# VH-VL binders against q9y8t7, part 9

Target 1, 261 residues: q9y8t7
Amino acid sequence: MRDSFLQKAIASAKDRTSLLEEIAGNCSPKPGRPSLSSSIREWVYRVGGAVIAEYKRCSPSAGAISTLDPVSYVQATRDASAAYSVLTEPNWFCGSIELIPYFARYKPVLAKDFIVSETQIRIAACMGASAALLIMEALTPRELQELAAAASRYGVEVLVETPDASHAVEASRLAPGSIIGVNSRDLKTLRVDYEAMLREVSKAREQLPGEVILVAESGIDSPDKALKAFKAGAQAILVGTAFMKNPQLREKILAELLQIP

## First folded at step 2 (VH-VL)

Design Pa (framework fv_prolgolimab)
Fold by ESMFold2-Fast, scan of step 2:
Structure Pa (fold): chain C 261 residues (1-261), chain A 123 residues (1-123), chain B 106 residues (1-106)
Amino acid sequence: as target 1 above (261 residues)
Amino acid sequence: QVQLVQSGGGLVQPGGSLRLSCAASGFTFSDYAMYWVRQVPGKGLEWVSAISYSGGSTYYADSVKGRFAISRVNAKNTMYLQMNSLRAEDTAVYYCARDLEYYDTSGYPLDYWGQGTLVTVSS
Amino acid sequence: QPVLTQPLSVSVALGQTARITCGGNNIGSKSVHWYQQKPGQAPVLVIYYDSDRPSGIPERFSGSNSGNTATLTISRAQAGDEADYYCQVWDSSTYVFGTGTKLTVL
């Protein structure tokens, strides 16, 4: 079920969608957007794993994370990233859809937001996004299916974020061809739980078809945690707060990736 | 549970050859990369060679490249080190070891080691 | 070829904290693993990827790695901790072991 924060985020997203339609008008998806899944598969082929580097200035749990600007971030991460995850949610994550075109110059962009409407997907594609995040906990099964279908009509790939293996399997069934992410939280504190994510990634890998790309997204803040996530069965990892706070972590994870055959 | 049992050491003249064996049990051998590490008595550890889980990739320290050949037969759960053109400085205890993770030779730590096999090269 | 420098020996009193260093240029950008070796025995992995402990290794063993120095820390030292300790990294298609440190528990 949706927690109270997700309900507020969903309500905000609906209000923002009305405003986006007003200012962005009737735009068409930008042509020539590179594939997120193709980039991940290419990095897995070349070095054994892919990194989705997330640019987020703030979050509800961390508050203000970093004042690092997009130019400095790209300079530090471009040679080691398969893709960029770009926060477009402005109220809690300090995001903006206007960030997408900058990052899209370098890598496929995953638009990261509380997506509740087809309009959000269309506008992200207009700005240059290759993929959009759908949060399983924020959507009903019907809403997930409808938004995945809408994404397909705009040539936008979908990454479905799930809290555990059971939901990962269900998400893959409801949205065939989507990339599946596992982002686990401690059930008591609701904080990101790396160990829980590892267990759930391993379980999901056993149950999902081999061609389904699995992304690990919880508490990866060191090279060893990154390697264990790949070992557990993830083809890609999504790293946000740690990269924003610790530029040296990027170099360490990249060095480790170059050692995976 | 996990065991690595070594054999094939001994005394050999300079220029001679020896083949070391490392027999594995208690795990799925074909899922792990395997390593040879040596130690001159009273000295430190020196990496010698590594082989990927499939046998498709092999790695050698510069000191043994061209003289030693690592191989494995997954059907027999056994790894080998063929040592040719042996020199006095190759005298050491040789250990086989298992990669902690299920990946190829990629810098992962060695979690289980064999008992060691003494190789003595002298006249 | 890169060299990982360790002190030749470290002494610690029973129940006190021992620290064994592993020095290398920019070693903080690499993952460091630590092995314990007792006389006549094969090495045993005690810390991997800078700070993780294998199953069965006591919480008294911990590790850190930053800049040019990695450190193995053994808290509440016991007589059974007396051994040689080796750090290890992977560097450009080769494994590099440290020079080794003999830990003596007084």
Scores: ipSAE 0.000, ipTM 0.389, lowest interface PAE 19.1, mean pLDDT 83

Design Pa1 (framework fv_prolgolimab)
Fold by ESMFold2-Fast, scan of step 2:
Structure Pa1 (fold): chain C 261 residues (1-261), chain A 120 residues (1-120), chain B 106 residues (1-106)
Amino acid sequence: as target 1 above (261 residues)
Amino acid sequence: QVQLVQSGGGLVQPGGSLRLSCAASGFTFSDYAMYWVRQVPGKGLEWVSAISYSGGSTYYADSVKGRFAISRVNAKNTMYLQMNSLRAEDTAVYYCARGDEWYSGLFDYWGQGTLVTVSS
Amino acid sequence: QPVLTQPLSVSVALGQTARITCGGNNIGSKSVHWYQQKPGQAPVLVIYYDSDRPSGIPERFSGSNSGNTATLTISRAQAGDEADYYCQVWDSSTYVFGTGTKLTVL
């Protein structure tokens, strides 16, 4: 009956491209950006898993999540995070591209948005982002390939978000070298299914080459759920709402990882 | 509590200049985009200018571009609007407002407003 | 450059429901914010991101946004709700306010 959320988000992103083109006219990717994949691999090597901490002020499903400022968030999360995921989508996630330079001072930044244009990737890199999110459900296979190639030209890593193992395998084939995410949230209904995500992560790990980084996304709100995601085969987890509401959850997740050699 | 206190309004002749100030308290000023919105007496609201949390990006309505300059000094928790080459149609109550970023357009707290009258 | 059209005025009886519309091409693809302005006072945010309420705004205020129309709904109207109401969106490179609606509580 109504337009789906994803359809609205894509339309909004296309409208935002005109402003981004004006902003990004002469900018060049910021030099010296740290690698997201290298940071994840280092944390996996040392403690068995990596945490991508997401700074997200609001969302369609949760509304206003937190009034926690970036400084307080970094102080609470920096020492146990491999990277920051920073929302740059303004209409539904209260995001801003202006947040990227701040977080990039401390850790690799994943620019999180509905990316439908090369311009979005370029401006994220100009602001200091190391990686950009590509949502498989929002793109055709050709669009995914073209945007991944554009990211490579700007020295930007790609995290391809997928709904299941079959799409994860296809995404890895279409965008070689990408980090692959499995999301427990249905973008059309915004419902979270953590158990389904675990099953899909396990299936994806069995089919993907060992060097492909697999990220478990959404639904992780406890140390036990984080540990199960790592045991299922994820090298990293992406945690947003739970960390914004309860930053000490980060310390508990790290403590669980440190108990397992 | 969040508070925005404005100053600098007044009467000025066409072609003249005026600088408005907006002093913020009750929040971390450097985390928020800030805005100027004006209202001709008896008429509706019109966005004038925006400045990012860092001051690195500034934006202007076409009607004021090239004549007005927005700035901020985060160490002083203060935002400014420098108005040059003023015209009769710039006569309005000018409000400063706090947002969450420069392009979402959320104006969650507003100053009390300051009247700028441009007449000969 | 969108134009956001609101009715010039809306009247509501005490205790009844007022609905103020904001019309714009594809406005349902944008986030709509609503401001209340009483005579001689600064605007106050009453609804943000289509349907969310700031702390301190009563539950009588609600919002919706789909297609070409956003709506501010004020249930159980009170004398103190009498004010001008403005919708507002961000659109690519500009911040657009609606034409404004004067709400009269009878």
Scores: ipSAE 0.006, ipTM 0.419, lowest interface PAE 15.1, mean pLDDT 84

Design Pa2 (framework fv_prolgolimab)
Fold by ESMFold2-Fast, scan of step 2:
Structure Pa2 (fold): chain C 261 residues (1-261), chain A 122 residues (1-122), chain B 106 residues (1-106)
Amino acid sequence: as target 1 above (261 residues)
Amino acid sequence: QVQLVQSGGGLVQPGGSLRLSCAASGFTFSDYAMYWVRQVPGKGLEWVSAISYSGGSTYYADSVKGRFAISRVNAKNTMYLQMNSLRAEDTAVYYCAKDLYEWDSTGYFDYWGQGTLVTVSS
Amino acid sequence: QPVLTQPLSVSVALGQTARITCGGNNIGSKSVHWYQQKPGQAPVLVIYYDSDRPSGIPERFSGSNSGNTATLTISRAQAGDEADYYCQVWDSSTYVFGTGTKLTVL
């Protein structure tokens, strides 16, 4: 029998949720949160694609990625971003729920964590998040349905992250109205595979209704890779470390989208 | 096939300088964080330094901060460790090692170079 | 900085099972990686993320990690398994190696 990083992340999330329940009590979602899906659709209508910029302070493989504070990051990135993905996972990604308000002032926020309880969703919404990540491979079908329903009760949109097209199709059936992400990462080892993601996005686009938003999440670190993801059928891309290390990347992606007739 | 080929080791006097090189092939070098790990002969492994995929972020063990400088030239598929103000305690076999891209939460050393002996002695 | 404690030495009879431990406070919340180092050679990754095997590593190698102890298990030990073994974790801002264990196959 084999244990994985995913199982440890899930166990940690459950422990963090218990503490968070004691601290936050029965807070209510902040009113007036902008819609993630609406922002993506607006950018797609205007320029043919949307960018979700991820704020990530550290990762296990890179250590500390950037000392850039949230306010400075927002000022550098907001003009070309449809939304922000904000890591709230503290043990591997140096995230915090307290980061959400810095981004929510300006753009829709996707709370990015290993979400295993409705309490995590509610508290993210209390801090200003418009959407929450649900990782399909971390959840049973029943858990996915229950968490998606809980998100709906709090007025929180969901982005369901899937490893391939068949899971993307099933996720869309289990959680209707959700944004669907394709991240061809082995959740057991967290190895990213851009080419696999590209193939799976193309397959998922053919099988999903046109109104379902597809997000490409793996290994996008250049304008060429971003354009290929859009051409494969993604309406949005999620870009993490590359924006923190190369802020010109977002401007180049936008410039190339604007050149498409 | 991933290969890391090291060079630049040797004998140097205390207070001297030495530059180690690690030439990479068989993978997209610019996508991976790279590391230096050392081992005093007959002793255990000690992490020395790390460099991000772009070269924009560098990290050092407390024992070498201010004396060692890690760098990389992605166009040449090569990483370097500039070692200044060398001490007898820096005598060790130095290994270069690769990790996965920063978006991947691996945090482990999946391939190692052959090692380069650095001897600091009069 | 956390310390990862390993036994200095472990002996195993040919064909029997060796167990090498890596002790650390709440190590079960971390992901543990294991390296094998034979005399005069660079380390080789034999287990990653507690229990996964890289391609080319035989099924005899397995791992576990819970509470305060991670364990590398080598079943049906062979003469060629004689080596030094190191555990390793990522801890928020640094890479920590265990003290190392010398495995002797009798």
Scores: ipSAE 0.006, ipTM 0.447, lowest interface PAE 12.3, mean pLDDT 84

Design Pa3 (framework fv_prolgolimab)
Fold by ESMFold2-Fast, scan of step 2:
Structure Pa3 (fold): chain C 261 residues (1-261), chain A 124 residues (1-124), chain B 106 residues (1-106)
Amino acid sequence: as target 1 above (261 residues)
Amino acid sequence: QVQLVQSGGGLVQPGGSLRLSCAASGFTFSDYAMYWVRQVPGKGLEWVSAISYSGGSTYYADSVKGRFAISRVNAKNTMYLQMNSLRAEDTAVYYCARVGYPEDWLSGYAFDIWGQGTLVTVSS
Amino acid sequence: QPVLTQPLSVSVALGQTARITCGGNNIGSKSVHWYQQKPGQAPVLVIYYDSDRPSGIPERFSGSNSGNTATLTISRAQAGDEADYYCQVWDSSTYVFGTGTKLTVL
C-alpha cells in the first residue's frame, strides 16, 4: 500500500489547483469538444473495440519513457485511436495541462490526473478535454458524487477508475452515466495483475447495464491481451508505454481489432 | 527468491573496456525497467544508466554518455553494461538494480532489489 | 537537478531514537525513499514513498516528509542499525541520491 504516495499526489493536486486558477482565471469550457463515450461506441460499432492511446512521457516504474513530441505521437497513433489519455500530473508523470490542446484538435481527450477539485475539471475542459479521470481509491463516495456532478455541469464526461467488479458496480451507481474503468492489482505487491483484471472485467460486465462502457486499463502490451480484454466485455482498452515505444504494436492492435466480429 | 547476481568486474587500464553482467531470477524480468548505480569507494551513490522493460529505450548520466552502453536479453533474464574508454574517475562499485513495480500510477521509483555489486578499478 | 543534503554523521545511544534528515528545496512535494547500506554490502530499501516500510523492515523505522525536509526516524536503536543511510527522489528525468549519513550506535 502507498497511502503516503496517494496523499502526496492529492496534496500536490490541491496546490496545483491554486496555480491553475491563477493561470486560467474564470475560463469557460471550450465549446465543441467531441464526446469520449460517443467515439468509443462508434469504434465498437465499426471494428468491435476502441483504443484510448495514452501520451505519457514518464512514469514511476518506467522512468523516462519518451521525448516524442505530441504532434508526432498523434501522427503515429490517430488512425488506431478512438481517444487520447493525456497525463496532466507533472511530478510523477511529466504531464502538463498545456498538453491537452495538441490532442483535443484530433480526438476526444481524457485528462488523466489525481482530480480532487471541481476547478481541475473546469480548467481541463477549458483546455479542450472531453473527459476527466476520477480515481475511486483517492476519493470518498461523497467526493466521487460531487465531482461527477461538477463534471456534468461543465459538460465533462467521467471515467471512474476502480480496482474490481464490486467497486465498478458501486461507482456506476454513485456516478450514473460515467464510463467505468477496471485496473486490478495484486493486493500484496500492488503490481498490475492482467489476469485478475480480465476476471474483474468479466464480472463487472455481467453486473453492469449493457449501456455502461467498460474500459480495461492496464497490463495490455500485446494484440492478444487486447483481444482477450475485449472478449471479456471491455468496450475500450487504455494503452500507455507499449504504444509509445512500439510502432509495430500500434499497427497490430488495429489489425486485430478489424478481425473482431 | 527475487535476486540479481552480478559478474564481470576487474582491473583495467585507462582507455580499456569491460562488460558487466546482471542475471535476474525469481521474477518476470521483462516486466521491469533495470538500472545501473555506481559508488566510488567511501563516497555516495550515483545513477549511471537505465533500460526500459523491453530494451527499446536507454538512458545515461552525462558523465558516461557515448562511452557506456546498456543492453538486455529478456530471454536470458540478463542485463549488461558495456563500458568503453574507461577513465580513472569510473573506478567504483557498480550495482544493478530494479525499480519495484511495473508501469502504473501506483508504481514506485524506489530501487527495491539490488545486485551484490561489482568492483571496477581503472588504474595503470 | 536538485541537491539532497544530509548530515555527514549522526550518533545515537543504544535504545534511543536517531533522526536523519534529507534537505531539499520543496522536497515535501516529492516522494522520498531511504536506503540502508552496511560496509561491503549493497543498499537495502528501508522506507519508500516517505513513510511506507517494505516487508521485513521493523516498525522502529519510520519516515516523514514536509516542506524542505524529509526525516528517517529509527527508534529503539540497535547495534545492527549502524550503517550509511541515503535518501533518494525522482526529479522528472533523473534519480537523485542524498549525500549520505553515517549512523553510529554508541
Scores: ipSAE 0.007, ipTM 0.526, lowest interface PAE 10.3, mean pLDDT 84

Design Pa4 (framework fv_prolgolimab)
Fold by ESMFold2-Fast, scan of step 2:
Structure Pa4 (fold): chain C 261 residues (1-261), chain A 126 residues (1-126), chain B 106 residues (1-106)
Amino acid sequence: as target 1 above (261 residues)
Amino acid sequence: QVQLVQSGGGLVQPGGSLRLSCAASGFTFSDYAMYWVRQVPGKGLEWVSAISYSGGSTYYADSVKGRFAISRVNAKNTMYLQMNSLRAEDTAVYYCAKGPTYYEDFGSTPYYFDYWGQGTLVTVSS
Amino acid sequence: QPVLTQPLSVSVALGQTARITCGGNNIGSKSVHWYQQKPGQAPVLVIYYDSDRPSGIPERFSGSNSGNTATLTISRAQAGDEADYYCQVWDSSTYVFGTGTKLTVL
């Protein structure tokens, strides 16, 4: 069962997939794409945590977030970011697949969209994306498994977004080798619950093998909240709205991490 | 394996014409933009012309605009450079080159030249 | 048309690191590509999109691009690296090549 918003998002994604198939046809994944997981592990090794900086112009919960252009955003966030999450969903998040090539020049790119087809993953890779988001609440277990397998064939890494620890464990089982995200945002209500996310990240870390990368995905708008997410067991955090409004936040997070032995 | 095999070239008098050919194999020719880049002996590289995957768009360096015409015949996997009103300063080795797919870059302009032909010497002398 | 400025020549000792710069106003906002050209041969792409390596190019070749300077770095230099190197960008309506740098491996 899916709610009205998820149904509309999925229907839109299917319609967009048909258009993308006509436009891009038989494009091939861009060679030389850097690994998202390798970048996260490198940042964890060097400073104790990785930041995935998200570029999004708008969202259903926040409306218009920022008029900051991609060039200015990269200049402000590049040095302390392990990766970029780039919104490609156009109807609710003001995204575009055309943004991927620019960000891919600097860091591994996670294509962030309601991905329901193999074609979306292939075309994201053609544009230069290193990884694709799969939202557990938007997919059946079989669809998740099939899309993760398709991503693997294109050399695309997968970040599976889950609402809690039990789903994180199931996602890791269905899509072995995937990066696992815990998002305190309920996709049906769009409400953020940072404290719930911390509890679920901690529970997921206890249950998942140590080599599985765990990402905390929402409610992080201060260095203290970022540090608590890392302490709860996340190797990376994904920050969107806060960075669009205050890109300097990522430098403050890095500074705090560098003070921990 | 990608191969670009060039032909044409030679000695021509100022004001004369030459047509260079570039035969492509090892990739789907009709999916890729193609280019001409030249190099005066002992000097640097200078972009000359570009043609889109379909042949619907052509581009020229200011130094050759109005005198050179780039074209392609996708059914033959071949690109051409028709050079008219040749001048002494057009003397150079001409390379054909392949770029990335339009869809790989999808409307942005991060163009590079991933494979090059062997080059064809054009000498314009009286 | 913007100018991409490279040093005329760079010398590096065998086994040491060579750095070749490409200067341009706000070049860090552009994609920089690098070509190697050996005497009598066609250019070969060695770095694209600032830092990506084509298949077959050794890991010793790396690139960076920030602010007003892009850099091609060749670590553990070998005799076979001796060549002319050109940076290249797209600028509005043209493909702009750098002035070229002759690398000598001593």
Scores: ipSAE 0.000, ipTM 0.374, lowest interface PAE 18.2, mean pLDDT 83

Design Pa5 (framework fv_prolgolimab)
Fold by ESMFold2-Fast, scan of step 2:
Structure Pa5 (fold): chain C 261 residues (1-261), chain A 123 residues (1-123), chain B 106 residues (1-106)
Amino acid sequence: as target 1 above (261 residues)
Amino acid sequence: QVQLVQSGGGLVQPGGSLRLSCAASGFTFSDYAMYWVRQVPGKGLEWVSAISYSGGSTYYADSVKGRFAISRVNAKNTMYLQMNSLRAEDTAVYYCARDSPLYDEYGHAMDVWGQGTLVTVSS
Amino acid sequence: QPVLTQPLSVSVALGQTARITCGGNNIGSKSVHWYQQKPGQAPVLVIYYDSDRPSGIPERFSGSNSGNTATLTISRAQAGDEADYYCQVWDSSTYVFGTGTKLTVL
C-alpha cells in the first residue's frame, strides 16, 4: 500500500501557503512567546518527564476524536502539561491557525501541520506558536535544513519528527538545536509501532548529545507505556488520540505525572 | 492468503440478540483497525461500526448506538459484533472489513472484506 | 453534509470511457475511496485516496476529486466492469457511503 496521504497533505499545504501569504502579508512573530524546550527541561527536572498534550478534534486514523472546546480542554489538562500541540491542518485534522492564540495564553504551543514553507512558520509565530513541526519524511534534507534555518530567523523552535534513530541523528545534524521526535513504524505495514518506537528512542538517546530533547510519539495509550517511554530515554511524550478519546486514561496519566517526585 | 471469514448470522425475532464473528488470517490482525458495514438486500452500503487496532476505541453509527457492541480478541484473530434489541430495520447482509494503512493507525478505506453474513429480523 | 450523491445508473459502450460522479459539499478537501460490487459478492476497493490504485487493479481505473465532485473513470470499458460502484469518505465523525451507481456495459 502506498502512503499517498503524505503526498496529498504536502500538496494541500502548498496551496494553503499561497493563500496565507496573500491574507497575512508580512506579519512579525508575536513577542514574549514561552520556550518549548525550556518548559520541557523544567518538567523533566521537576517530575522526570514532560507531556505535550495534543488538541486534535479529528484525524485520518481516528475520525472524530473529541467535541471538547479549547476552554474545557485547557481546564482539564493545564496542570500536568508542559506544552500544547495544536493542529493547524484543516482538511484531515480539523485544525485551525486561529486555535494557536488561545492555547499560547497558557503553555508553549507546537504548531502541528505539514510544513513545507517558511511562510507557514512565520504565520504560526505571528499567532503565538513557540515551535513548529517539521516532518523528516515529508522533506528533502535541503528543505529540512532551509526550513530549520528559517524557523531560527523567526525565533521559532523546531521539533523534527523522525521514523528511527539513524534519521534522528541525521536530523539533529541538519537542524542543530532542534527537539527530536521519534514516531516509528513497522517496516512491513508502515503503521505506528510502540515497541519499535521504544527501541529507536533508546538507540537515539545513546547516539544524541544529552542536551538534545528527545520526544516519543508512537502508540502511548496507557500510563505504563508513558513511563516506559521516559525510561527508554525520552524527555517528553506527545499524546494525542488516546488522550482525547479516553477521559479516564487522560486523568490517570495526568494524576500519575503529578505524583512523580 | 489474506482473508476474513464470517459466521453467526441467521433469523432472529424483533427484540432478540445475535453475535457475528469475523475471523482473520494471512496478516497481523492486531495491526489493523476493523469495520462492520451492512447492506439491506437490493440497497446500498451503510457503515455500522469501527474498532481501533488495539480495541481501545470503538465507533458506532447513530442508528445502532446503545444496541450494538463491537469488540475484538487479537490473540484469537477475531472481531465480533454483538447485536441487541434487534429491529426489522436491521435486516441486512453484514460485512466485516479491514482498514487500509494510513497515518497513525487507520486510513478509513476498506481493502479486504469478508464474504458477508445475512441477518434477518422477523417474526 | 451527511449524503454523497451518485447517479442511479450509467451506461457505457464496450471499449469506451465511463465516468461515475460522487457529489458532496467540499468533497475535494476529503479523501474519496471507490468500491466495486458485483451481484452476490462483497465489495472490492478499486480506488483509494482519490486517485491511487490498490495492487491488482487495472490501470483503466482512475480517480479525481476537486471542488464538490469526485469522479471514478473507467477507460476501455469491459463486460467484467458491470457492477455497482460506491464512493466513500470519512466525515470527521462517521463513514459515509455514496448512494451507489449501477454501471451497464453495452
Scores: ipSAE 0.013, ipTM 0.493, lowest interface PAE 8.5, mean pLDDT 85

Design Pa6 (framework fv_prolgolimab)
Fold by ESMFold2-Fast, scan of step 2:
Structure Pa6 (fold): chain C 261 residues (1-261), chain A 124 residues (1-124), chain B 106 residues (1-106)
Amino acid sequence: as target 1 above (261 residues)
Amino acid sequence: QVQLVQSGGGLVQPGGSLRLSCAASGFTFSDYAMYWVRQVPGKGLEWVSAISYSGGSTYYADSVKGRFAISRVNAKNTMYLQMNSLRAEDTAVYYCARETYSPWEDSYYGMDVWGQGTLVTVSS
Amino acid sequence: QPVLTQPLSVSVALGQTARITCGGNNIGSKSVHWYQQKPGQAPVLVIYYDSDRPSGIPERFSGSNSGNTATLTISRAQAGDEADYYCQVWDSSTYVFGTGTKLTVL
């Protein structure tokens, strides 16, 4: 079941955090981490939109997505990406916290994991992450507020992932100053639905203050879909599987973006 | 170990009804949307129906809409296709299939696990 | 509604490369999946999301998708590759299969 999977992922995250804390001790956030929001705003200013490229080697349903190594991925994607989203969840997504320092050399890094502890945020910052993912559906309102506050104390930005416009608005109220992501799913099938995401991004943009950065996270596998997401009101898009298979897609998206008003 | 086992096929007269079953094992059935796909003798694959992981949403090809009803009982790891008002052109091998989907993926609408198929023959 | 057009048949010599096309308007903007079906058997997913291989599928199978044409490529063809091949996409609210291609290995 979906709830069962989420519970297993949360339990795994707690175990991994305990182990990593023993190894890393009382580390301090790495100084000089670049800002995720500043990078997004700079790309929006220059070309009308920003791309967050996700390094994801596998997933529960797909198994192995790509064997492309981090060096080759950065070489292929660096010049067209505002940031990297790096999976640190090892059991289902073949991620690793040790990937963060490598990607952080080049761009702001969003640590992507099932984050349920402020210790996870601190350790990600120690490794060089500029931002951490908080999944609204995995957290109570109080937990979201507490983790966002913890991130702020560590100088870590937060991207709150939400399923729709209503939750996006609520997330913005609960975690002021956060970047807001819309990862929309068909409510009945739970499949990521690009058209639903566009509708929810448009609704969220109308309701959120203009200074709030909105990220579209679903179903973007072509330049046309990226353009429509930006036109719907997203300042950034997060692209995972499509870039792992076709890193040249980011250059095609950038070429189209040069013409966005 | 992951498998789908089908049953319930057979011969029926036009206007009759049949219920197909698809029993899942080796995976968490309730995490996946499921499909029915058919293949008329000598022809290609044709999508028939889909059901969400929870059973809360169902979809049908225009050719069967109003006549077929897809359902699932997650507690029993089983999906069904109730076929009513059967026509000669519904004669086909019917396959159940699992989606290549995870709630955590961004785009994934393939079918990675298939049942063995169930022959349905509608004749007068 | 939408139709995915495949050649009815393709022949390839043992050890050579077979290419099976799937034509559709703006198919390059969609995720294409490919299935292999041998006589009397259920379909087997051989390529998903344009170019990925499921576990157990040989590296000889690869895919591409651009513009109006998706292609399944089978390198170093073997006798056991002889089968019918179908492409498939999800298009807004429906699942569409290609017309199918019979691959003969000579």
Scores: ipSAE 0.011, ipTM 0.461, lowest interface PAE 9.6, mean pLDDT 84

